# Designs tried in a protein design chat: VHH binders against p49116. Part 63

Target 1, 238 residues: p49116
Amino acid sequence: EGPLLSDTHVTFKLTMPSPMPEYLNVHYICESASRLLFLSMHWARSIPAFQALGQDCNTSLVRACWNELFTLGLAQCAQVMSLSTILAAIVNHLQNSIQEDKLSGDRIKQVMEHIWKLQEFCNSMAKLDIDGYEYAYLKAIVLFSPDHPGLTSTSQIEKFQEKAQMELQDYVQKTYSEDTYRLARILVRLPALRLMSSNITEELFFTGLIGNVSIDSIIPYILKMETAEYNGQITGAS

## First folded at step 5 (VHH)

Design r89 (framework vhh_7qbe_3)
Fold by ESMFold2-Fast, scan of step 5:
Structure r89 (fold): chain B 238 residues (1-238), chain A 119 residues (1-119)
Amino acid sequence: as target 1 above (238 residues)
Amino acid sequence: QLQLVESGGGLVQAGGSLRLSCTASGSDYAMGWFRQGPGKEREFVASISSSGGYTYYADSVKGRFTISRDNAKNTLYLQMNSLKSEDTAVYYCAKDRWGRYLSTDYDYWGKGTRVTVSS
């Protein structure tokens, strides 16, 4: 009967690898992205409504939406992560790959279009001045998406999504009372998340981490990690 | 805890202007100014969202004070115009716990900077 999210679910604190190297490299980018991914999965795992769906359903749900959660996390943590600097380093690497004939021009176009879409999304969220409560509820709306193929318990997932939408509406109307159309401007940004390729996100941010396995394949392991092991991953401890 | 450092306070004549500054690490959170006059409780003055796109003011300062921020310099400002004796107070910089510029839940406070408005 209580709210879908508690104040603990609004707190979203990314701890960056330290120190930042003088020159950005694949290892630093991958470690930074991995910490954000683990933080996002732990955030989802900590929601009682998410736990109530059962392990099979919640794993399928996160597999379907991890790229959307990750992208929202990139936008929310853009300043802490120095995302613009990371994206500039990736672009520089791609330009050097063209010169070395390492990648095809068509592939580079696809990746550059993805970077452009990501920059546009993050800029739109920054322009809207999305706060911590709004990000938490947007992530909940994305997480509790009943329309992914193969999901069970879709009626319960839909109810949790509607609850997230209602609580976001109540928050925005109370907090931004003078801005009548703020909620509409925020919600119309969400469809853009589904236009971004999870495969290209993996290529840009996770190339150095997972040898021969995909993010999709490691999600069940992340969701079952004990708190101490999870904390080791987000702090970089062995 | 995050340390906030206020500066710019001083003695000003009524009708004068003064600009307060607050240095804070990071720029991804909402911030506000509060003040405490002699024998009074700490009261809200103004707040600003993380990007600076949204501002909110107490009725007592609307039209006279302007809150702004420079995220590249990690600095929050309060421009005070048309100062009144009622504005005499110690001014405090605060960070909102949840990133909400219309919140009263501020959890990081500076040491304050004293503003005295002479008659």
Scores: ipSAE 0.000, ipTM 0.223, lowest interface PAE 16.7, mean pLDDT 82

Design r9 (framework vhh_7qbe_3)
Fold by ESMFold2-Fast, scan of step 5:
Structure r9 (fold): chain B 238 residues (1-238), chain A 119 residues (1-119)
Amino acid sequence: as target 1 above (238 residues)
Amino acid sequence: QLQLVESGGGLVQAGGSLRLSCTASGQDYAMGWFRQGPGKEREFVASISSSGGYTYYADSVKGRFTISRDNAKNTLYLQMNSLKSEDTAVYYCAADKWGRYLSTDYDYWGKGTRVTVSS
């Protein structure tokens, strides 16, 4: 059995809607997030190990981990997205909602806490200078999580997760041989991904895409798209 | 209030082509085509995002139909090729005010245009 990931799986290029408007609006934020979501799902689908698990397992895995994959994608693409500017625009919108008494104080607090956690995660990844190979393996580790309820083929999923962990270790130890504790610093960041609410991620980034449905409900449709359709969604070409 | 007006329906022979148009009185909507055949429920055909960058198709029409839009003219199109008798239906233009092209919960609907595919 060959390596879990190839160089093609390390390439993760987000194409932004252009140009970025002077004043951010919901359409720009949602289109940007949608492109990243489709890129992340297309990335997952391109992995031979993922394909080998079969359609039902693939759907269950992505439903369980899309928020973790999306958040890793936000961190990886933070510069090209101008993520700090997008988050500032969302915060400004929330502050205006407080002044107009349109949202409850408890809900606003939950959303602000989510934004703070997201900022801290992205800052920690940036401070560690996580490279493209490291991001690819971290995404593989969260994708091949055997511990989600309702999964079949859990032994095979665990095997693929362990293979991702082993290949990440090999890469880090060879590439950053002088930094003995780098792998440990990277891996301890992963549990934070599960503390962030997928429902709040949907509200912040995807209301313009899904409206009255959830990301969970559209995942089976997205995973069934052919390569040309994914490319259209990722690049905005149609 | 948004108004949607469909045009381009008619009679066409199996294997033929037809292009439907829908003119909207406003901008920035995600839009889609739905159809309802005789004695059948309304079904989704195709959708397109407000920018035109994202499209989605029902399996039954994929490879035969192409959805597109001209935002300068506020016009949505459905190019139908390789038409089959099963494509006979009233075709409805729909718009979602929040730009949600993957949602089937559309806010505005046209009155429909009839397409009849003869054998």
Scores: ipSAE 0.000, ipTM 0.119, lowest interface PAE 20.7, mean pLDDT 84

Design r90 (framework vhh_7qbe_3)
Fold by ESMFold2-Fast, scan of step 5:
Structure r90 (fold): chain B 238 residues (1-238), chain A 119 residues (1-119)
Amino acid sequence: as target 1 above (238 residues)
Amino acid sequence: QLQLVESGGGLVQAGGSLRLSCTASGSDYAMGWFRQGPGKEREFVASISSSGGYTYYADSVKGRFTISRDNAKNTLYLQMNSLKSEDTAVYYCAADRWGRYLRTDYDYWGKGTRVTVSS
């Protein structure tokens, strides 16, 4: 068998909405986030191993891991997104919500803790200077997770995850031979992704996109999109 | 296509200092400095990760040269101190598209800037 990922799967280019508004608003944040989400799903859909699992399994995997893929995408695209500026705008909005008694203090505390965890994760990835190949393989490890409830074909999913892990190890050992403990430093970052709530991610980034409909419910439709429609979503050119 | 432009080369006395700059047309690249002396093979000097958090130096320059970057300006620097005649070379800026700072075979190269160290 050939490699799990090809060089085309390393390319991950986010096109931001233009122009950037003078003041950040919910619409701009949601449009930016939706482009990243669609780019992440398009990336997953392009992997031959993923396609080989079949549509039902593909939908179940992405439903289970979209928040982890999205968070890895936020870290990878943090600079092009000006993520720190977006998070600062969200924090400011939350602080104003406290002042106006629009949200409970407990809910605001929960959301602020989530933002802190997200910032900590993105900062840790930035400090490690994770490269494009490493991000592609980390996303593959997350995508081919066999331990989500309700999955079928778990043995095949596990084999693809192990293949991703082996190929990442081979890549890091060859490329970063002088940095003996790099792989270990990278892999210990992954468990943090499971601690981040998908519901809070939806509230922070997708309120303007989905309204009363969850990301979970729209995933099957995104995965069934024709390539042209899908490309339109990630570039805003539809 | 990424454009890299080096500057700051010149003539300097042994024991002196010189700062090289390299401007890039884009960001998020791991970058490095290489040099080629008269009649010699091109050799690695120093590299820096895309954030600037990691640096790597050739043994011959460690403790004398400092690599740094200003990502807001898309500019890479090499501060060269305690220069020796052996440091005489054309210095090349290089970048790796995927952020791999420990590579010796970079994807993009500048045209070079000449450094001459007189004894």
Scores: ipSAE 0.012, ipTM 0.510, lowest interface PAE 7.6, mean pLDDT 86

Design s1 (framework vhh_brivekimig_d4)
Fold by ESMFold2-Fast, scan of step 5:
Structure s1 (fold): chain B 238 residues (1-238), chain A 121 residues (1-121)
Amino acid sequence: as target 1 above (238 residues)
Amino acid sequence: EVQLVESGGGVVQPGGSLRLSCAASGFTFSNYAMSWVRQAPGKGPEWVSSISGSGGSTYYADSVKGRFTISRDNSKNTLYLQMNSLRPEDTALYYCVKGGYLPWRDEFDISSQGTLVTVSS
């Protein structure tokens, strides 16, 4: 009953670390990316349909799709993050690493291909001029993916995904009535997200994670965090 | 002024146990999350565990899950770390720090001397 997402779930506002350093470093990049990851998980946990699946299913879904949600978030927040500048800094670091023989050429090639795929994805979304409603429903389609291995409640997850697809279709048809093929152009972008390596994303954006911590470990921590504690860790600055 | 004093470290054989304590003063202890951070000689600081102000939520680094238990007694302004099944890799200087763990922050406000834990035969 009711829509899958409310106006609250369409709002997606990233608060960047301040001040910006004179030179981009791994810690600033990691904090920026971590804030986006926290925002993405908080967005997911606030959806009533997501809550209805229960904690174990929620953890499994987010562990399976965090890279897709994160990449959609990068595309949506590319301008506020100055993503092109961050990617340029990473590329510069990688080029310096090959000159010092610190990394193999094959590894650098894999990472450079990942950066290229990420840039192409973000450019395609910008070219399509994806709006906030469209991003919210694309994230919902990705979140409620019933086809990840090991999931329980797959029938219910599939119903929520279908609901997200139907609501996106209704929105696009009404808002962009003159563009008959817009929905198809948007949806065909999604399979590329699953071909991107979550391990490479973690290495690029989360190398500054301190201690013995991985994204897989962070996910249940964030999802089990009390709302007041979560809000205390990120500033509510608009 | 905020003061944190760690104690309870020592030398123990692999498989042994130690209980670390941190006595806090100079702030309203129950209002703040607290963390344990360790630093092995010649290495950077590693986050170990965090606990919410109320004690209702606890978090652990993967390397210590199932072996360490963080707790607090707000009536005594004291933070604890129960360390079981100790391994040589746990050898480090252990610090308590005011505040919860943010996985992207590399700056810990380590103002205390810490307590040394050595795990060897």
Scores: ipSAE 0.005, ipTM 0.319, lowest interface PAE 10.2, mean pLDDT 84

Design s10 (framework vhh_brivekimig_d4)
Fold by ESMFold2-Fast, scan of step 5:
Structure s10 (fold): chain B 238 residues (1-238), chain A 121 residues (1-121)
Amino acid sequence: as target 1 above (238 residues)
Amino acid sequence: EVQLVESGGGVVQPGGSLRLSCAASGFTFSSYAMSWVRQAPGKGPEWVSSISGSGGRTYYADSVKGRFTISRDNSKNTLYLQMNSLRPEDTALYYCVKGGYLPWRDEFDISSQGTLVTVSS
């Protein structure tokens, strides 16, 4: 009945680990990425429409789209994260791995292509000067994707996606009234998110996870976390 | 000074049960989530289970779901792990850790001696 998103869903503030180490390492990169992932999932679970789908559907949706949400978050938080510096450190590590013959050339090529796609995506979003409302609706569009294999309640998910698309259109047309083609330029960027391999994203940003843990396995834990516990972790409380 | 003392480990047959305890001191126990972490011989630490400060929420590694139950008694500053249907792969040194599972932490703050659980026939 009401709008899909409220002003509270526009606020998306990443708090980085402090201080930044002199030389980037896998632990700092993993902590930074994990904070963004937590923020993204906390954002999703705060949406009343998302809550209404129920816990099992919520878990399935986030498992299907976490990489798209994470990539949008990287683009939105690229400046505060110093993403270009992080990606440069990853590239340097990969170049050293080639020199020491620790990874196959084919694998390194796949990872470098992924980094290039990520950089191009983030650059395109920066050039479009995507605002907080636009990011919130783009995240909602990818979250409420009815087309992932194995999903149930696809009709309801599609209705929420269409509502997100409608509200984005209304926002853009009213806010950027003289830019007739802005919405089209924004929406044509979304298919690129499906070209990002979740396995490669996990390898690049989440190698610091312990106990042979995958992102797929931690998603239910994050979604079940108490709000106070989540806030304590994000504020850096021990 | 945070102090954690684990107990209750031992040798059991496959399919057996054990109850681990962790006596906590040096901090306001009820204000912190607590976790159980295990380390098998020759392996790094593996997160097993976590419980919220109030005890209202519990979390489990997939390998122990349905077999292990985490609980706490805040009046006694004690954390528990009830282990049922034990398997040889559960053989490890078990540690009590202050705090919940943080997926970006590659190390747990393990300062205690742990309690050894051996599952063998």
Scores: ipSAE 0.000, ipTM 0.261, lowest interface PAE 14.4, mean pLDDT 84

Design s11 (framework vhh_brivekimig_d4)
Fold by ESMFold2-Fast, scan of step 5:
Structure s11 (fold): chain B 238 residues (1-238), chain A 121 residues (1-121)
Amino acid sequence: as target 1 above (238 residues)
Amino acid sequence: EVQLVESGGGVVQPGGSLRLSCAASGFTFSSYAMSWVRQAPGKGPEWVSSISGSGGKTYYADSVKGRFTISRDNSKNTLYLQMNSLRPEDTALYYCVKGGYLPWRDEFDISSQGTLVTVSS
């Protein structure tokens, strides 16, 4: 019962590492990206419908969609992050790697193509002037995707996705009543998220991860830390 | 009452080994990931290692990979850190922390006294 998302789920505030270095480096980029990834997973954990699916399903969903959530977060926080500056620094590094013959040209082209797709996506979202409510519902739509391989409880996940779609439609139609085709323009952008490689996202933004671990492998532990904190508050065992 | 009690620290020469223990009480130990965090004199806290609630997954800071091994005995509510090939830079107060790894966070909820490890010749 009740709406899928509350006003608290619209709030999405990224706190950047301080101070910003004079020259962007791997550690600054990775710390910034890690903060955004944590914020995205913390956001997902705060949704009652997500909690209701249970720990195992939550882990499977986030493992399947973290790249889509992260990319939506990059678009939403592009100004706060100075994302264009970060991407330019990565491009310069890759171009220097070609000149110094340190990396294969084919690999560099794959990574450059991914950067181009990411820039296109973020620019499209900026042109549409996507608001905080719209971002929250788009994130919910990708989070509650019933079509990832290996998922259980797919009927319940599908119901939550449909609820997210219905609430987004209601919001857009009421808030942007003069723009009859706005919802269609927004939804057409979502399929591009699934064409972006999570491995390349990891290479671009998470190269400096402390402990040299994959994003897929740390997700259950980040989610479990939040579960442990929540359980502590429920049981009074803080 | 939730309690974490670290032990096993001491003075060792470079290349030596120590095994740290953390006795946990007041909560369902097996339901939580656990971490080791260290703080060197005059420096901020540094994450060292984490282990899942079941013990099936382990994570290590690059500075300790191949030298340290985290483990747990859920029947005894005890967390362990086996430290081999110790270096002077491993000198720190070591803390047991309830919960897993956060790669960007320098602030840890340290509620215990810790155990001192000194590596000197």
Scores: ipSAE 0.000, ipTM 0.139, lowest interface PAE 15.8, mean pLDDT 82

Design s12 (framework vhh_brivekimig_d4)
Fold by ESMFold2-Fast, scan of step 5:
Structure s12 (fold): chain B 238 residues (1-238), chain A 121 residues (1-121)
Amino acid sequence: as target 1 above (238 residues)
Amino acid sequence: EVQLVESGGGVVQPGGSLRLSCAASGFTFSSYAMSWVRQAPGKGPEWVSSISGSGGHTYYADSVKGRFTISRDNSKNTLYLQMNSLRPEDTALYYCVKGGYLPWRDEFDISSQGTLVTVSS
């Protein structure tokens, strides 16, 4: 009953670490990315339909789709993050690694191809001028994906995904009534998210994380956080 | 290799304050989260606080929230713990450890000697 998402789920405000360093470094990039990841997981946790699936299902869903949510978040927050500047700094670091013979050329090529795919995705979303409501529903569509291996409650997940699709369609048709094909142009962008490697995203943005801990391993703990504890981690407050 | 040296412990009255320091060497300090862990006599180690590599994120055990403040100076490779409103139950050996709060782990890589904090009645 009621809509899948409320106005509170449309609000998605990333607060960047301050001050910005003179030259971008791994800790600034990692902290910025971590804030976006935490914001994305907090956003998912706030959805009543998501909560209703239960803790185990919630963990499985976010483990399966965190890279898609994170990439949508990068596109949505590209201006706030100065994402193009961050990607340029990563490219510079990779080129220096090649010159010093520290990394193989084949590995660098894989990482560069990932960066190009990411840039192309963000550029396509920018050209479409995707708004906050559209981003919220796109994130809900990828979150409630029933087709990941190992999921339980797949029928319920599919119903929530279909509800997200229906509400997105209603929003687009009413808001962009003059653009008959806008929804189709938006939805055909989504398959590209599954072509991007979560391992390479982790290498690019989360190198400054504690030890060799994977994003997959920290997800259950972020999802179990109390609201006050979660807010403290996002803002850096106690 | 990795070396951590704690200092700043002592004997204080309840309600008093102490500032602990940890000098780090042997690794790129700013690239790693750091934590404070304490061990009371006859008890196992208890996580106290963690700070991200940049200092932008801090985490605290419920028992110390509002009383303790973790901070770092990456230019000096030094970690700090400002302890206010100290209580007798804060009496412990305090250790700094490389790495952040890991709620799925009960083990801490404690290789240093620690610094003793005694809060006496």
Scores: ipSAE 0.000, ipTM 0.113, lowest interface PAE 17.6, mean pLDDT 82

Design s13 (framework vhh_brivekimig_d4)
Fold by ESMFold2-Fast, scan of step 5:
Structure s13 (fold): chain B 238 residues (1-238), chain A 121 residues (1-121)
Amino acid sequence: as target 1 above (238 residues)
Amino acid sequence: EVQLVESGGGVVQPGGSLRLSCAASGFTFRSYAMSWVRQAPGKGPEWVSSISGSGGSTYYADSVKGRFTISRDNSKNTLYLQMNSLRPEDTALYYCVKGGYLPWRDEFDISSQGTLVTVSS
């Protein structure tokens, strides 16, 4: 019977590939995004409550919510990633794709709308000055979502989500005691994550994947990696 | 310099078996995950399997799960791929690669000759 998250779950440090190229390319963007995805999945794996749900449930939960976790990670790591620069490079690539008639105008419009929603989300989190504890609990709330189609053990998942919500409430009320409405302002940001398409996120950030590999396909492999090997991949060390 | 030499390929009938080997040198073999990658005629490289440095964890592409087994002998600096229930779709040049499966690597450092596996009808 302990807290859902420990101080180790608050630490979320992204190591960027170096050097940053003079001109951003799809490979650098994909590598940066993949490091963040790996860090996010490693974070989830480290939660005892997550481990207790079992391997099949763990895979199903991460497949359902990786886009929400990834987007929260983009917001949390926006400065480290120079996210605004990456998004500008993606926009430039999309403008060139329109000119070369490689993508339909309707598809480009959907992708541009997605980028706008992502920018709005990251800006709103920055304005709220979300701290590391708040990010950890927001990630836990989206991870332990019992309402995704096809999930089993939904009652236990719901209990872990409620525990995350209660611990976030306790933290915010004690830490930001003078700001009566802070928790409400934070929580109303979460529905926006579900409006963002995982397919569009994959297209924007993971275009440089080998062959025809999808994020859905790699999730089970990432979740099964040994801790030492996983840490080596996150830091770029062997 | 990292050097990898694959062997053990050949021609087999569907349902047959082959064991591939990769002799590694130029690096501390036990400290690195290793992978098998294949390239079928007219197709791009496809990741097949990975094994952790200790050999304690193994990973497989969905197309080969239950049929292929990756293993390693760190005392001999050798990586293996046991291939059972071979199918015509498994026909490819097979390469061993230093490192685990990394989704952000759009290229494998395929500097070796590979070993050809042909599953004939």
Scores: ipSAE 0.000, ipTM 0.159, lowest interface PAE 15.1, mean pLDDT 82

Design s14 (framework vhh_brivekimig_d4)
Fold by ESMFold2-Fast, scan of step 5:
Structure s14 (fold): chain B 238 residues (1-238), chain A 121 residues (1-121)
Amino acid sequence: as target 1 above (238 residues)
Amino acid sequence: EVQLVESGGGVVQPGGSLRLSCAASGFTFSTYAMSWVRQAPGKGPEWVSSISGSGGSTYYADSVKGRFTISRDNSKNTLYLQMNSLRPEDTALYYCVKGGYLPWRDEFDISSQGTLVTVSS
């Protein structure tokens, strides 16, 4: 009983690396993206319903949906990240690579298509003026997705997803009472998240990871981090 | 003042074992993640392993997974690294550092003398 999410789960504060370099580079993009990923994983692990599913289910669930959570985080933090500037720099690099014949044309097309889908998604969320409560519940809906292959406890996951949907509906109806179709406009944006390749996301944002680690390998360790350790890594306090 | 003192290094044959220790003082040890970092002759520092403040979470470089075990005793302000199945490639100066692993950072604040591990036939 009680709400699925508390007011603490609405707060989603990304702290960017400082200072910003004169020219965008792989290290700055990777650190910014990694901070967002860590924030997203810590957000998920702080939800009591998520904790109740157990460690194995938590790891499987996050491995299945990290790209969806990350993309929602990119949209939510687009201004803080200067995401449009990052994507423009990547596009400029790709266009120069085409002219210099340094990359496969097929690969360039796949990456460009992914960037266009990402830009379209972020622009649609910005046009809808999605607020912090709506983002929190959208993240919960994608986190508690029972339909990923290989999941156990699917009935419990479905119950939590339904609770997230119900609480989002209640919030939107009370807060945006004059916009009868707002919830429908928001929810039809979610299927687009599954059209974006996690492999291409990893290539665009996480190429600078040190020690040849994959996102799949860091997820279980992030989820096991203690709050003090997480805070030290993200805020740089010590 | 933060003080870190490593010990336990030595010369071992391939396949041997060593246990490294790091005595920490000058800060609240239990509230900080700790890491082991090594530096082979002529190479830059390489992250080896990290442990959370409570000891509940551990992380390892792929090259040492299944062979090394990081642990800590917060009552003694001591960090440990149990090294099994040692290989010539593990030969390095080993340092303990205050702080956890950040996958986008290869810079480490190495302020101590370290302990030398030599694996040779």
Scores: ipSAE 0.014, ipTM 0.376, lowest interface PAE 7.0, mean pLDDT 85

Design s15 (framework vhh_brivekimig_d4)
Fold by ESMFold2-Fast, scan of step 5:
Structure s15 (fold): chain B 238 residues (1-238), chain A 121 residues (1-121)
Amino acid sequence: as target 1 above (238 residues)
Amino acid sequence: EVQLVESGGGVVQPGGSLRLSCAASGFTFSRYAMSWVRQAPGKGPEWVSSISGSGGSTYYADSVKGRFTISRDNSKNTLYLQMNSLRPEDTALYYCVKGGYLPWRDEFDISSQGTLVTVSS
């Protein structure tokens, strides 16, 4: 009954911290990433199908897929974030750390591999010129993943994922009618998201979190935030 | 313009309780999340707890969870912190601040005098 997503779910506007520092630092990167994460979770909360699953299921789903949602958000908001500049700064720091023997060379290589995978993903999405509707449905497909261990209500989650897939197919076939293989090119990008380590994502973007807290521990708090509190965090209102 | 006045601090023995209050003026109190922040002698500020504008959502630092309770009365423009099972490490100046918990923010707009809590045997 009715579409899974409405036009309001296509709108995904990231507000960056201001002013931008002359030199990028861990706090600016962390605040930028945290705003994107909060925007992603607020987006998920606004979906009626997601709300219908109940609070416990909502928390479990977001804990399982936050890294996939976050990575899709990075690709979608890459220009607004100046993501290439952020990643270049991180790469420069890592290269200098190898030369100065400040970090393990093995760990640096793992992190560099993750950055290259992230850049490849973002570049592939940019090359495909993924639009706002396509991003919304791709996020819905990863959000409503029934295959994560420990989930309850898997039958209902699977139905919502299938609905997301069908609505994406209908949209692409209608909007890009001349490109018979567009949907296939988009969908083959999704498995790469499962190869992104959530631990390395936390290290790259969320090292500046106060109180030695993990994203896993923060998720229930973000999902329970009131609209005014959420808006204050996203818009920078005091 | 914005004014925050903390009260309720004092000297207590370990295991004791205190209730802090913060009287707010100069802004629409019910529209803003509020936080408690503390600063121990010789140390930087540490976030303690936050509450949403309506009071429907509360957040706590791991060090105080289960012992402290944040609450508010929007009709009186007042924020509260109920502190139970106090420990010597809770000794600090306690400040209320306009604004909620931001997990990426380690800076707090502390403009008030605070209220001193001393936990000693």
Scores: ipSAE 0.014, ipTM 0.380, lowest interface PAE 7.2, mean pLDDT 85

